# VH-VL binders against Lysosomal-trafficking regulator (mv): the designs that were tried, part 3

Target 1, 99 residues: Lysosomal-trafficking regulator (mv), of Drosophila melanogaster (Fruit fly) (q9w060r2686to2784)
Amino acid sequence: SLNSQILYNFAAKFLPVDGEIEGEIIITDLKLYFLATYRCRYFNVNCDIANITEIWLKRYQHQETAFEILLDTNKSLFFSLQNADDWKIMREVFCDKIV

## First folded at step 1 (VH-VL)

Design dC3 (framework fv_diridavumab)
Fold by ESMFold2-Fast, scan of step 1:
Structure dC3 (fold): chain C 99 residues (1-99), chain A 121 residues (1-121), chain B 111 residues (1-111)
Amino acid sequence: as target 1 above (99 residues)
Amino acid sequence: EVQLVESGAEVKKPGSSVKVSCKASGYTFTSYYISWVRQAPGQGPEWMGGINPSGGSTKYAPKFQGRVTITADDFAGTVYMELSSLRSEDTAMYYCARDYSSGWPYYMDVWGKGTTVTVSS
Amino acid sequence: QSVLTQPPSVSAAPGQKVTISCSGSSSNIGNNYVSWYQQLPGTAPKLLIYDNNKRPSGIPDRFSGSKSGTSATLGITGLQTGDEANYYCGTWDSSLSAGVVFGGGTKLTVL
């Protein structure tokens, strides 16, 4: 369950090295959640927004809809948004962390 | 064809405001961001800010924050840039430019021809 | 001062090759795509290169781009008199600038 009000919600894919997982990204004031559409090992991926050190804008399948989140633990999370409009909103939300 | 048509030249006094318009045609207006970029005589381009017409959200360069206001009229297909508290240093050519819809915030694929704004006493 | 550093001028004869450099930092060129713009006297800038090395429709293949670390280069082969113009690099800087930044420009003179 989410501890605070949902600020943003995006249809998205989580992109681990071994595949792609359909789901949605939910952003609150404290956390970013990825909730997979189907039950799998990546069902609930999340991070504290305060622990995000960098956001790298990326391409996925020749589309400019992707981004990579770098955490202070040196772990990264790679996502693709379903459409350009959501990607633009994501860019604006995290403009101070985009590298 | 895709076009951005800017309003005509302006001559203003220091301390006044100027509002420049940019009318878009030949594409879906709400699918692309519009940026404003100025260029002083003999100088390089300087980004002022941009707008997402689909929601009206704006981003301004820190140098212009508090003096610039960018708005969009979806019905008219037009973006406006208003710069207040004008100084002689604001004398420049002002361009609107389309940010590529599936692109990054740092490139502009179509440019207006520019509006000359002269600030003099 | 411009955030991105370019040489102020470059010159060459028709048919020659030139490269124009653009130097930045990790917060701009180092982690973001670079674009290049051509500006003929009295005209608006025109996009030449986007995403480091891609050309828009209508830009001939004698224009090319590349990026390495915190630097980018614009290459022009088969130089023509019509290439005489100012050239600007541009990118995003999401650190202190928080927006689009441009280089100071390079004037290309064709002999």
Scores: ipSAE 0.000, ipTM 0.561, lowest interface PAE 19.4, mean pLDDT 82

Design dC4 (framework fv_diridavumab)
Fold by ESMFold2-Fast, scan of step 1:
Structure dC4 (fold): chain C 99 residues (1-99), chain A 121 residues (1-121), chain B 111 residues (1-111)
Amino acid sequence: as target 1 above (99 residues)
Amino acid sequence: EVQLVESGAEVKKPGSSVKVSCKASGYTFTSYYISWVRQAPGQGPEWMGGINPSGGSTKYAPKFQGRVTITADDFAGTVYMELSSLRSEDTAMYYCARVGIYSKGYYMDVWGKGTTVTVSS
Amino acid sequence: QSVLTQPPSVSAAPGQKVTISCSGSSSNIGNNYVSWYQQLPGTAPKLLIYDNNKRPSGIPDRFSGSKSGTSATLGITGLQTGDEANYYCGTWDSSLSAGVVFGGGTKLTVL
């Protein structure tokens, strides 16, 4: 059965070059998913946590709540969280996953 | 043809759990979300939650959080919905439904025929 | 109590036109596309309209949808006795803990 236990979830925006996609970030023990609120070309955004190499702090719309995930394929994913408290938790989770 | 086939009717006692299955065919299973929607006798539909089968990511309605679990078996092309701690108020028709592609509103384009769940002593 | 508000019933004669309203708020209809479902007695709901005003294949053009602000409308022209059913609007609610919300339903009686 394809069944992953959810460890964390956060309201988030996925930020491709052509717009903003509202949704949430779901973190399991193996993967990070972005679940779009809207059915769109970005609804299947996910990556293996083991493949995350770096996380970079970014600004989005003058706030310090954005981050860029760099994968070992040199692909990146850019997200913004709605509040600073979720960002702090997310940073702790990801820092623990980076080796 | 695209279709969702649900498991058969269930009769359960209060406090037990029920697990309903939804087998998808006629399309790429991992390309669509599947929702569960219930309808009590004489009432309107009520969304319980949904799953993205490609990763198993789920979203549950607040009313059902803690009691509902939705899972997917991509090898079998089947989604399951388990509802625990059953009450008489859980007596309803339970539908699975496919979520349409590229909708900014989460519309459901293909529906199962429904599974009747009756909770009685 | 439903999140989206619909009239409980509407009625009209065969061949006439009827409209069914659906009212919400900025977090649901105001920010998201609306869908409409027809439910005949003893059957599962059937998608009539998606993305505010689009029809799936097989749905006749006498069914139409529109959206303005926080409200949506389903229009049915050339009423037939087979249209007698419950009709529900639905959309996504963008508030963090919600998800899909439906209207309370409208029973259409064809006289």
Scores: ipSAE 0.000, ipTM 0.593, lowest interface PAE 15.9, mean pLDDT 82

Design dD1 (framework fv_diridavumab)
Fold by ESMFold2-Fast, scan of step 1:
Structure dD1 (fold): chain C 99 residues (1-99), chain A 120 residues (1-120), chain B 111 residues (1-111)
Amino acid sequence: as target 1 above (99 residues)
Amino acid sequence: EVQLVESGAEVKKPGSSVKVSCKASGYTFTGYYISWVRQAPGQGPEWMGGINPNSGGTKYAPKFQGRVTITADDFAGTVYMELSSLRSEDTAMYYCARGRYSYGFYMDVWGKGTTVTVSS
Amino acid sequence: QSVLTQPPSVSAAPGQKVTISCSGSSSNIGSNTVSWYQQLPGTAPKLLIYSNNQRPSGIPDRFSGSKSGTSATLGITGLQTGDEANYYCAAWDDSLSGHYVFGGGTKLTVL
């Protein structure tokens, strides 16, 4: 389960087309989860790490602390990191996928 | 240079426990998963389990569940694997290996291995 | 007891090409990336290929990997005597609460 599988966790915003949701990214040995801080029903977001094809560094509010995850299903997930130090973890974990 | 240095060879009696250590150096210890893999003489490798030093989260292969305990000492940069209720079939080379999870799990750096012999 | 199946042996002459197959199921190779490890006699396994087809720094391009469905293949071209070793495929398996699994190994002999 989540308790025994967590490799990394850090604060983040999930950025759907029309909104932003505060929460936390949790990376396990199989999946990436986004858990909303306020338990919003619409935003139980997750994906298999194996289904991630590319990760693109993006700008959000003129800062380069955001990234977009492209999935093999043609779906994309857009996130903004709250703590700049956490980008180091993201780069290390996903170095093979960062464009 | 990234290194994983394992403790020395062990000779144990059936029914006892063995605890092997793996000292990491040359990288940020809490940034990488550490796995334990064993290989019996003439056999292929078997993944036993691993630990994330950052979270303390552990995962064990079903064959070893209940007999293996993996722990980490972040201050010492060391991971331990304890295997209990030893049998002659546990005679093997025991490796620690650094895990990476970019888009699929794999192990990029391996220790040289620790020989554990279980005999009466 | 290996979860992934490989041929037990393969042989060829120097300069030739060989392929080593690895067969799994939907819970392992079908859902996760494949890695390949080379083990020379008396040494620890060494990462040869990761994420299906990527080479670590220092691994020559004579080594290649591919994956299709529930199977994977390791290709070695321009065989050299130093390639004589055991080769293991490996993948994460989502079954049984998740664990890493290895193939039974293929002994490559360079004649």
Scores: ipSAE 0.000, ipTM 0.584, lowest interface PAE 14.9, mean pLDDT 82

Design dD2 (from dD1 with heavy chain G99D R100S Y101L S102R G104F F105G; framework fv_diridavumab)
Fold by ESMFold2-Fast, scan of step 1:
Structure dD2 (fold): chain C 99 residues (1-99), chain A 120 residues (1-120), chain B 111 residues (1-111)
Amino acid sequence: as target 1 above (99 residues)
Amino acid sequence: EVQLVESGAEVKKPGSSVKVSCKASGYTFTGYYISWVRQAPGQGPEWMGGINPNSGGTKYAPKFQGRVTITADDFAGTVYMELSSLRSEDTAMYYCARDSLRYFGYMDVWGKGTTVTVSS
Amino acid sequence: QSVLTQPPSVSAAPGQKVTISCSGSSSNIGSNTVSWYQQLPGTAPKLLIYSNNQRPSGIPDRFSGSKSGTSATLGITGLQTGDEANYYCAAWDDSLSGHYVFGGGTKLTVL
């Protein structure tokens, strides 16, 4: 039940290899979700917070507005932030994982 | 049930201060921000500020910076909002609301509100 | 003064559809998600839409939201008399070190 245990959420774009998807990142006590603004095949991209090893600040379209989440499986999720204050939320939640 | 309950109605003189409480129950108090929102008679809502009960960290709207103070008592599960240098235009309904977003607000649970009247 | 601009009123008959607009700027709607609140007379505001277009549990699908650029829209279909209320859009605003802003409100009248 996402709505009953949400700790944080903020606007973001999910960046698959081909294109970008508008939505929001939702952080609960156990998981990080990405919910698309409208239903699509990437509607419920998610990962367990315990499986996140590193978070890297990245550039997207020549701006420092993005970050990459690296999982313990060596898979990654790439997101672009919509608001500058989102990075403060990421630092609060994942201070031990930010590179 | 998730519930927020504000303290009782207040009548204050201009130039005084008022301190309103908000008692939270039915959820993990430190897991959510609490915002204070007021609404003057016939007007729309106006966000005053919010607090992270876990850290005591606060954020205030520019209009209220310097005369509003928000505090939290984790043991009591209660948030307080103190507004100083009261004027007649501070007459309003004051709500506390649970904030599901730290910096990007949506308030999913609201108290019923408490009336503060500033009158000579 | 409201930072987000809404029409002051809209009206329609039961069963009809209405839309309520909300206009902002790059520092608020252009950069952040939009929420909508319903306020019935004598009650606290109630969350109706969050994250541009998401409904909390218990909100019927007659209510929908959308966002494009610096504007947002609330759609209500199949209007019922119980929908008579004030409706407010809201968003975080990055200006002035950051603060949450509400629209001026729209009063919906249903016969």
Scores: ipSAE 0.000, ipTM 0.579, lowest interface PAE 15.9, mean pLDDT 82

Design dD3 (from dD1 with heavy chain G99E R100W Y101G G104D F105Y; framework fv_diridavumab)
Fold by ESMFold2-Fast, scan of step 1:
Structure dD3 (fold): chain C 99 residues (1-99), chain A 120 residues (1-120), chain B 111 residues (1-111)
Amino acid sequence: as target 1 above (99 residues)
Amino acid sequence: EVQLVESGAEVKKPGSSVKVSCKASGYTFTGYYISWVRQAPGQGPEWMGGINPNSGGTKYAPKFQGRVTITADDFAGTVYMELSSLRSEDTAMYYCAREWGSYDYYMDVWGKGTTVTVSS
Amino acid sequence: QSVLTQPPSVSAAPGQKVTISCSGSSSNIGSNTVSWYQQLPGTAPKLLIYSNNQRPSGIPDRFSGSKSGTSATLGITGLQTGDEANYYCAAWDDSLSGHYVFGGGTKLTVL
């Protein structure tokens, strides 16, 4: 196991079909991680950046702070960021993948 | 090289508190959770709790709730575990261990441990 | 004392194979992945298996894990004298607001 350099870190909510989970998004050169707060078991999510095919900017609860990551496997991950500044950074970081 | 190093052995009297440190090196400190696990002589390991150094969020095992406090100092790359109201039954080896979240919880790197002895 | 149940001891000769069982409940092994830790005398526990059946780098393929229902097993083939140790299973337990639990341990003696 190699340690990757952390490039970005955002407070975020992971939005599964049933519910919402508070945590943090961590972006390295190889992977995107979502690390949940300690209230829940196993609600830590990750994906390889190379496997991200598209990112769609979305609304969540009337705010322009959400995005959906589409993976090569046709699975999707849905997140909401806490503020507009983080949302702007996400747009810049993944501009090549944003639809 | 990934390393976790606990502070030195402690001898304490019943009713006192002990604070053990865990210095992390060789990896991105905020990228991994840190757990504390103890092991009494002749017994198996017992999870005490853990911390997310990035958020400061903690989770404690029910047995230690109210007696244990885990904190992190990101600048120093160090996690602390303080156990209060010590009893002779708290005599044990105390380990810190690195854990990774990614749909499961496991501890991939362990310190060598430090001995805490509670004697009257 | 332990939430996960393991046999207290197991023994076999060099070159033989053994399995170590670990029994839990729906709130721990039944709902969550299982890890196994090896503890040599006088040392800290070492991760041997994670996510039910995955090996960290450096762990030989003689060690394997599996999970079925509320139980898990650790398999060791081609036993060596250096395998003599205590082995612990562990899993997250959803009860009591969530906490990590260990088995009572199994002492493996290589005859």
Scores: ipSAE 0.008, ipTM 0.596, lowest interface PAE 9.4, mean pLDDT 84

Design dD4 (framework fv_diridavumab)
Fold by ESMFold2-Fast, scan of step 1:
Structure dD4 (fold): chain C 99 residues (1-99), chain A 121 residues (1-121), chain B 111 residues (1-111)
Amino acid sequence: as target 1 above (99 residues)
Amino acid sequence: EVQLVESGAEVKKPGSSVKVSCKASGYTFTGYYISWVRQAPGQGPEWMGGINPNSGGTKYAPKFQGRVTITADDFAGTVYMELSSLRSEDTAMYYCARTLYKGSSYYMDVWGKGTTVTVSS
Amino acid sequence: QSVLTQPPSVSAAPGQKVTISCSGSSSNIGSNTVSWYQQLPGTAPKLLIYSNNQRPSGIPDRFSGSKSGTSATLGITGLQTGDEANYYCAAWDDSLSGHYVFGGGTKLTVL
């Protein structure tokens, strides 16, 4: 079947240049999605996993809970996770891309 | 909080059809699959089928193939299950459940409370 | 009949340990992960174990799972009266274009 299957899901905040959006990160075999309800509408940010070049561990609100995804287009996506279990899974999935 | 709410109880005649709804809230609707599972009195659960709301793709259990239809309305955050050609053996509790595929695993982490469908004359 | 085979009942005293078996075939347990669900009377099933041995948040560590070949087991230690319930194993079955199958269930009685 041509349908992507959900491999992982995490509660997360998407951190654009100004602000934060609460939602979920969903990882399939081909793509990473951030899905949320924002301003009473569905919100979607996504990228192809093949286009991820680096993942940088970052701080958010003085916590070691954030990471930045760098794409081969030189665009970046900045997220914050809630717990250590989700970080463990993220490290396992993307171990070859973490700086 | 994550909630799945099935529509109200139904009493139907043999040969008719029933359409049960499942309203999802508290999470991103298109991020998860939804399964339909029924349970006849005194019996174990029986998987009927599921839908990926993101793609609209469906899979049905062989026993129900040809008489069950599952659809999703992403705008309403609602999944529907229609079962046709009803028989007395279709009398059961019908559940919807949020479904995850994580690694190679298929499992249901959040269930609705269920709704009863009674098929009688 | 159910595709996955479980014993119909098991019983033990509070504080004891029990194991519940689940037997399948190469197309289901042999190829895919096993989940376990707890169902208390009058309630919907509740996920206890997923991916053979993982616990959802809120499930105490006295519940454990394992898988070997085409069989799986649910272990419960420190048994409590509140554990009286039906327990179901389940797995994806690759046969017939794919479908999810449940075991017949095991009624746990805490004496």
Scores: ipSAE 0.000, ipTM 0.563, lowest interface PAE 21.1, mean pLDDT 83

Design nB2 (framework fv_nivolumab)
Fold by ESMFold2-Fast, scan of step 1:
Structure nB2 (fold): chain C 99 residues (1-99), chain A 120 residues (1-120), chain B 107 residues (1-107)
Amino acid sequence: as target 1 above (99 residues)
Amino acid sequence: QVQLVESGGGVVQPGRSLRLDCKASGFTFSSYGMHWVRQAPGKGLEWVAVIWYDGSNKYYADSVKGRFTISRDNSKNTLFLQMNSLRAEDTAVYYCARDTYGDYRGFDYWGQGTLVTVSS
Amino acid sequence: EIVLTQSPATLSLSPGERATLSCRASQSVSSNLAWYQQKPGQAPRLLIYGASTRATGIPARFSGSGSGTDFTLTISSLEPEDFAVYYCQQYNNWPLTFGQGTKVEIK
């Protein structure tokens, strides 16, 4: 549940190995949430910001709008943002973790 | 109205493969995530797999991961479960089940199930 | 995975009596818990979702309560058709998991 103050909210796609999932990324002071749109709440993903070790800038569909987040568990999460302004804000928020 | 009908069950030997189908009618199939849930004879319910409304995402129970593949054909309103390397422990009635539109709110419709018996 | 433990395993009651069924989760599932009824030879039927919301067509005698790790299904006055097996199910975390079931049987 979102019990911390929301700092940012971006339209995004979660990109698992098979396919893509539409939703939104919500960033609080403690956590990053991905909330899937339309069909199924439990396809939501979240992680503690403190557990993010690296963020890799990626391309998706020939655009520089994607990020791969590496967690301290060796699990990775791959997301694509839908516009350049959101992508710029994401880079500024996580500048310390970007490779 | 809403109807889910499973088929493809039967008796099969260990190590073989079997494919289950689930035919949907009475609703917009392409708008719903779909699941397989199984029940061994005399036992409780066990979740098996899910496929997203558009086929873009899938998850599996650890007990079947690497052996079972869930898929769907939205143009035919049909859900599939391809079961490979079958084991005696896979013996169960297999149900297809629809999740709710939008946020998940339980399995609001189930098929009547199809029995898979893995026996030598 | 999250383990759901239901108690009692079997509940023997007469029509007209109140049934109270428990489901305990090994870790918090918030309110993301559903209850199902299953009769012999039939597919399960959704009764409650979100811990306390009745599904469409479910009679008012069925109610759910709880949050976090401790949940209860109550049938205020048992009718003959209510003697069945009841399962709780969490949808907070992958994989989805069910409890082992509580059988409500006639005395």
Scores: ipSAE 0.013, ipTM 0.614, lowest interface PAE 8.1, mean pLDDT 86

Design nB4 (framework fv_nivolumab)
Fold by ESMFold2-Fast, scan of step 1:
Structure nB4 (fold): chain C 99 residues (1-99), chain A 121 residues (1-121), chain B 107 residues (1-107)
Amino acid sequence: as target 1 above (99 residues)
Amino acid sequence: QVQLVESGGGVVQPGRSLRLDCKASGFTFSSYGMHWVRQAPGKGLEWVAVIWYDGSNKYYADSVKGRFTISRDNSKNTLFLQMNSLRAEDTAVYYCARDHYDILTGYPDYWGQGTLVTVSS
Amino acid sequence: EIVLTQSPATLSLSPGERATLSCRASQSVSSNLAWYQQKPGQAPRLLIYGASTRATGIPARFSGSGSGTDFTLTISSLEPEDFAVYYCQQYNNWPLTFGQGTKVEIK
């Protein structure tokens, strides 16, 4: 595996087509992780930052709290952040990828 | 070179206990989550348990919950599976397997060669 | 738990032929699907993760595709060392679950 330093932690919701999962986003220099406990079970979603092609700022429940990550495989991950300061950091970290 | 070596398997009577060890080398053990996966003779793979890199979180398959305990000693690069109240259906080759760096992904990338546990009367 | 169903149970082919293996999930697993190869007396070997990403050192003849509930592993031209049992595994939901396996055997 590649060495990574944890740079940021954000409280977040992962938004699959059906439902929502509360957890946290962890950003390292190489990867983005989403970690949660869902239905009393462990849940993990992750991607390499190098594989992120676009980030779309979106609304969730009529608020500007969400973003969608598009990967080079044409898969996407949809998240909502809870904190405005975390949203500022996310936009700064990925400014070159935001559409 | 990543290596995982299981030990502690053998023949044991139903209702008894057995402990499996998995010795890791060739990587920073304390940075990886670890799994136990088993395979009954002539059957497919069955996930058993997982432990986070620091030992803080553990999860088990329902078939073993309350009977098996996963643990680790990062100072010794060793993963453990304590198996209590063994049943005939626990007869299997037990593999230890490494998950991703720091954060679990759920798809183990390196596996040991396994150790056979036979539960028979 | 999520049930994975692999088909066919056995695939009898000759070296040089194309192998296509199917894995169906009882509910959506997104792209969180891995494929493993296991030879007799050996531990499983990771081939594919994320439905389509080859693991380190895996030959280009192996490819994965699919998302949601329907997944395929393709071996474009079978080599002698490819005759083995192949398992799919989901990591979208816990507990982690494996398919029952597809045996690729020499004709």
Scores: ipSAE 0.005, ipTM 0.602, lowest interface PAE 10.0, mean pLDDT 84

Design nE1 (framework fv_nivolumab)
Fold by ESMFold2-Fast, scan of step 1:
Structure nE1 (fold): chain C 99 residues (1-99), chain A 118 residues (1-118), chain B 107 residues (1-107)
Amino acid sequence: as target 1 above (99 residues)
Amino acid sequence: QVQLVESGGGVVQPGRSLRLDCKASGFTFSSYWMHWVRQAPGKGLEWVAVIKQDGSEKYYADSVKGRFTISRDNSKNTLFLQMNSLRAEDTAVYYCARDKYSGYFDYWGQGTLVTVSS
Amino acid sequence: EIVLTQSPATLSLSPGERATLSCRASQSVSSNLAWYQQKPGQAPRLLIYGASTRATGIPARFSGSGSGTDFTLTISSLEPEDFAVYYCQQYNNWPLTFGQGTKVEIK
């Protein structure tokens, strides 16, 4: 279940080529979800943590609050977190995948 | 009653531009995401573009990226689709549709036909 | 993008018969699937959303079922006005996608 297994959640922006989508990142034991703040669920993203091959730490608007997730399908997902504390936790959660 | 009325369709040559309007009434237009969906003659439905309530977020189908621009004027309850660099494959009936907060469409306009021909 | 495959492409039936239409997704869309009816020369009309919730004003003969990747629209007893094209649409993942449609026609 998504809700009962939540380990972490963070306010975040999903950054596709044509804009910014506000929402939250939810991490469970097996999955990473992005749930859009607006109720348009078609902007949601989900992926299995096992399918994440690399995480690249990135800058967004001159701050190190962003990261890019590379999936085993060679797709990339680019996110920005809203505060430095959440970004630090993301680094610790995924330390084995960070390039 | 909720109504959506499209206008601006017509016959246009390849490479030209056309603007479609969708006039909304019977609901608080500024509270809804709005979409354009098209249908080529004798074919199925294809999602084209969406715009957030305040106009701050816009997303497009890959087939129209860089050529089409969605916009809205909440003071006039009007949704727009600016179509540039039109191609024969853009020939379709274009529908304006209201998002029921989840990405499905509870109300559609009647559609306006765009024919791109030489 | 998620591909929706509808089957059959055409369903030829008589009034009073049961129609069963299928929609299959290339990956799970949970219950975030809608069904639309389109009559010639008209805009689509929402029938079902959330895979099984009937939209306001839609007759009880229409029902939706399924979750994940396999979905069904059932019309328990066809009325003359039900002969139309039916489309499924997923709203679970970006971008929004529609199936190719199933035409329900008079035999």
Scores: ipSAE 0.014, ipTM 0.626, lowest interface PAE 7.2, mean pLDDT 86

Design nE2 (framework fv_nivolumab)
Fold by ESMFold2-Fast, scan of step 1:
Parts: C-alpha cells; structure tokens; sequence
Structure nE2 (fold): chain C 99 residues (1-99), chain A 119 residues (1-119), chain B 107 residues (1-107)
C-alpha cells in the first residue's frame, strides 16, 4: 500500500541477464521494491517479503555486494548494492532467508 | 494523519523571485521523495520537480529547468521551491505532494498555494 | 515525453449509472499508471495506482484496468460525490505526465 512505512532504503543496481539498471531498493514492513532512477526509464519491481524463499549471496564485479532473491514463484531478482554497510544491513534484515 | 501545508504564494511581477514552503507532518518526512505539481487556472496538472529522500537527486520539468530549485530540510520536515525569473506562464496553484514509496504515484497532496505572475 | 489522452473530455451521467473513463498513452507505460479525482477548489486525490490497485480508503466502486497503452477507470454506480474531474498519470517514463482530464458531470 502507498501508506506502508519505509524501514530501509539502499542505492542499488538491478541486474537482468544483460546490463544493469540503477535505482534504489526500498524495504517496508511487508514488501521490497526496486525503483529505477529518474535518469533511466521507470522500471519498477516489487515482491512481498513473505514470498521470498531464499536469498543467495553473490559477487558482482569482484565485490561481495550482490544478492539474488528467490521467490515462491518461478521468479528471481538479482541486485548489487553500492557499499558494504548497506550489504551488512540487508544481511541482518534477511538473516533467516540467507542461504 | 498525513498533512502537507504550503505557504509563500502571492502576486509577483515577471522576472522576480518567490519561495514556496511546504510543512509536512504525520509521517517520516525523511523517508519519502517529495514533489511539486502545479495547475494553471482552469487547466490540468503539470509535474514541476522531485527531490530524493536525502536531497541528493533533484529532477525538474523542462519548463522550469535553470529557474526553479527544489530543496528540503529533513530536520524541519519542510520542502522548498525557490522560483527565480518568474514568467506569466508560471501562474498556477502549486501543490506540495508526497511521492508514494510504490509505483511513484502522488499519494498525499497539500491544499495548494496560488502564485500569480502579472505586471 | 509520453502524452496521455483521456476520453471522453466530458461524461454526462446520472447518479446510479456506470461511468467508464479511458486513458491512452502515446507509448507503452506498462502498468505504471495512476488515477486521480479532483473537485473544484480542492487538491487531487489518489484513487488508483499500478493501473488497478485502489489507494487506501477508496471505495470498491472504483476500479482500474489495462496495461501498455490502453487504460480504463470504472465507477460501477455513481454517487453524488463522484461528479468531479478525473486525471490519469504515467510514471513509466521521464518526465512524469498527466492526461488532460475527463469531467464527469450530472446529466
């Protein structure tokens, strides 16, 4: 809902099979959103936190800042965060889902 | 209870400057993108400017680029629009609006403040 | 910029009737479309976002549908307070743009 409380906000890149899309990850009490920057097309991805089954730690460009979210559907989302501090917070928030 | 209250509107001559303020309450102001949207008398809505939560990114409509500056003070829960080099075509009600966390829709609006640019 | 064209410009109906409002985009906006209601002298009110999701507090008689370039706002049975101007807005492409509005007036 648009009235949901924002708990965390991170600069991030969404990583499709080819390329990368700059934006931000917004985490509320119920949902995770990726909103593309205004310098790019509006590309919006979202999922219910309850639908996240696993989060796999990944590397992107030789840095340990990436992760892949696996949903209870056939969908997966691949992101890279800008810095280690944001990654630490993400890991703590989703520690029960980290594989 | 989300509330946005604009102030600073008035009558001003072409070429002059005016600053609009928007005081926010009832939500965590620092967690939202904020926006200004205007509406000329009897016309439709026109987006003017957006500002990111921390003020690090600002975006403007082509019609106001180089003349208007959006800013915010999260410690005071206040959004600003500095309007320079005003033109008759800038005459409008200016609304402060909160950009929703999801899908970039404007979920809450202030009452608006009228800016009239006339000689 | 993406141009949104709303039709009809004016819709004249009686209370209890169904209202169907159209919004067409010059290019695909996916489902990144919102609908607003505005009464004279008042700020706009968000009704629908994501093409079909009702905003908090919006009555069930309002529904949105569509994707890509063709979108519809439906009011299943008009109440007296529903006579207003309705705007669509896309947030798929920069800059953010609004349609010109559809006025729903009493017949």
Amino acid sequence: as target 1 above (99 residues)
Amino acid sequence: QVQLVESGGGVVQPGRSLRLDCKASGFTFSSYWMSWVRQAPGKGLEWVANIKQDGSEKYYADSVKGRFTISRDNSKNTLFLQMNSLRAEDTAVYYCARLGSYYRAFDYWGQGTLVTVSS
Amino acid sequence: EIVLTQSPATLSLSPGERATLSCRASQSVSSNLAWYQQKPGQAPRLLIYGASTRATGIPARFSGSGSGTDFTLTISSLEPEDFAVYYCQQYNNWPLTFGQGTKVEIK
Scores: ipSAE 0.000, ipTM 0.593, lowest interface PAE 13.6, mean pLDDT 84

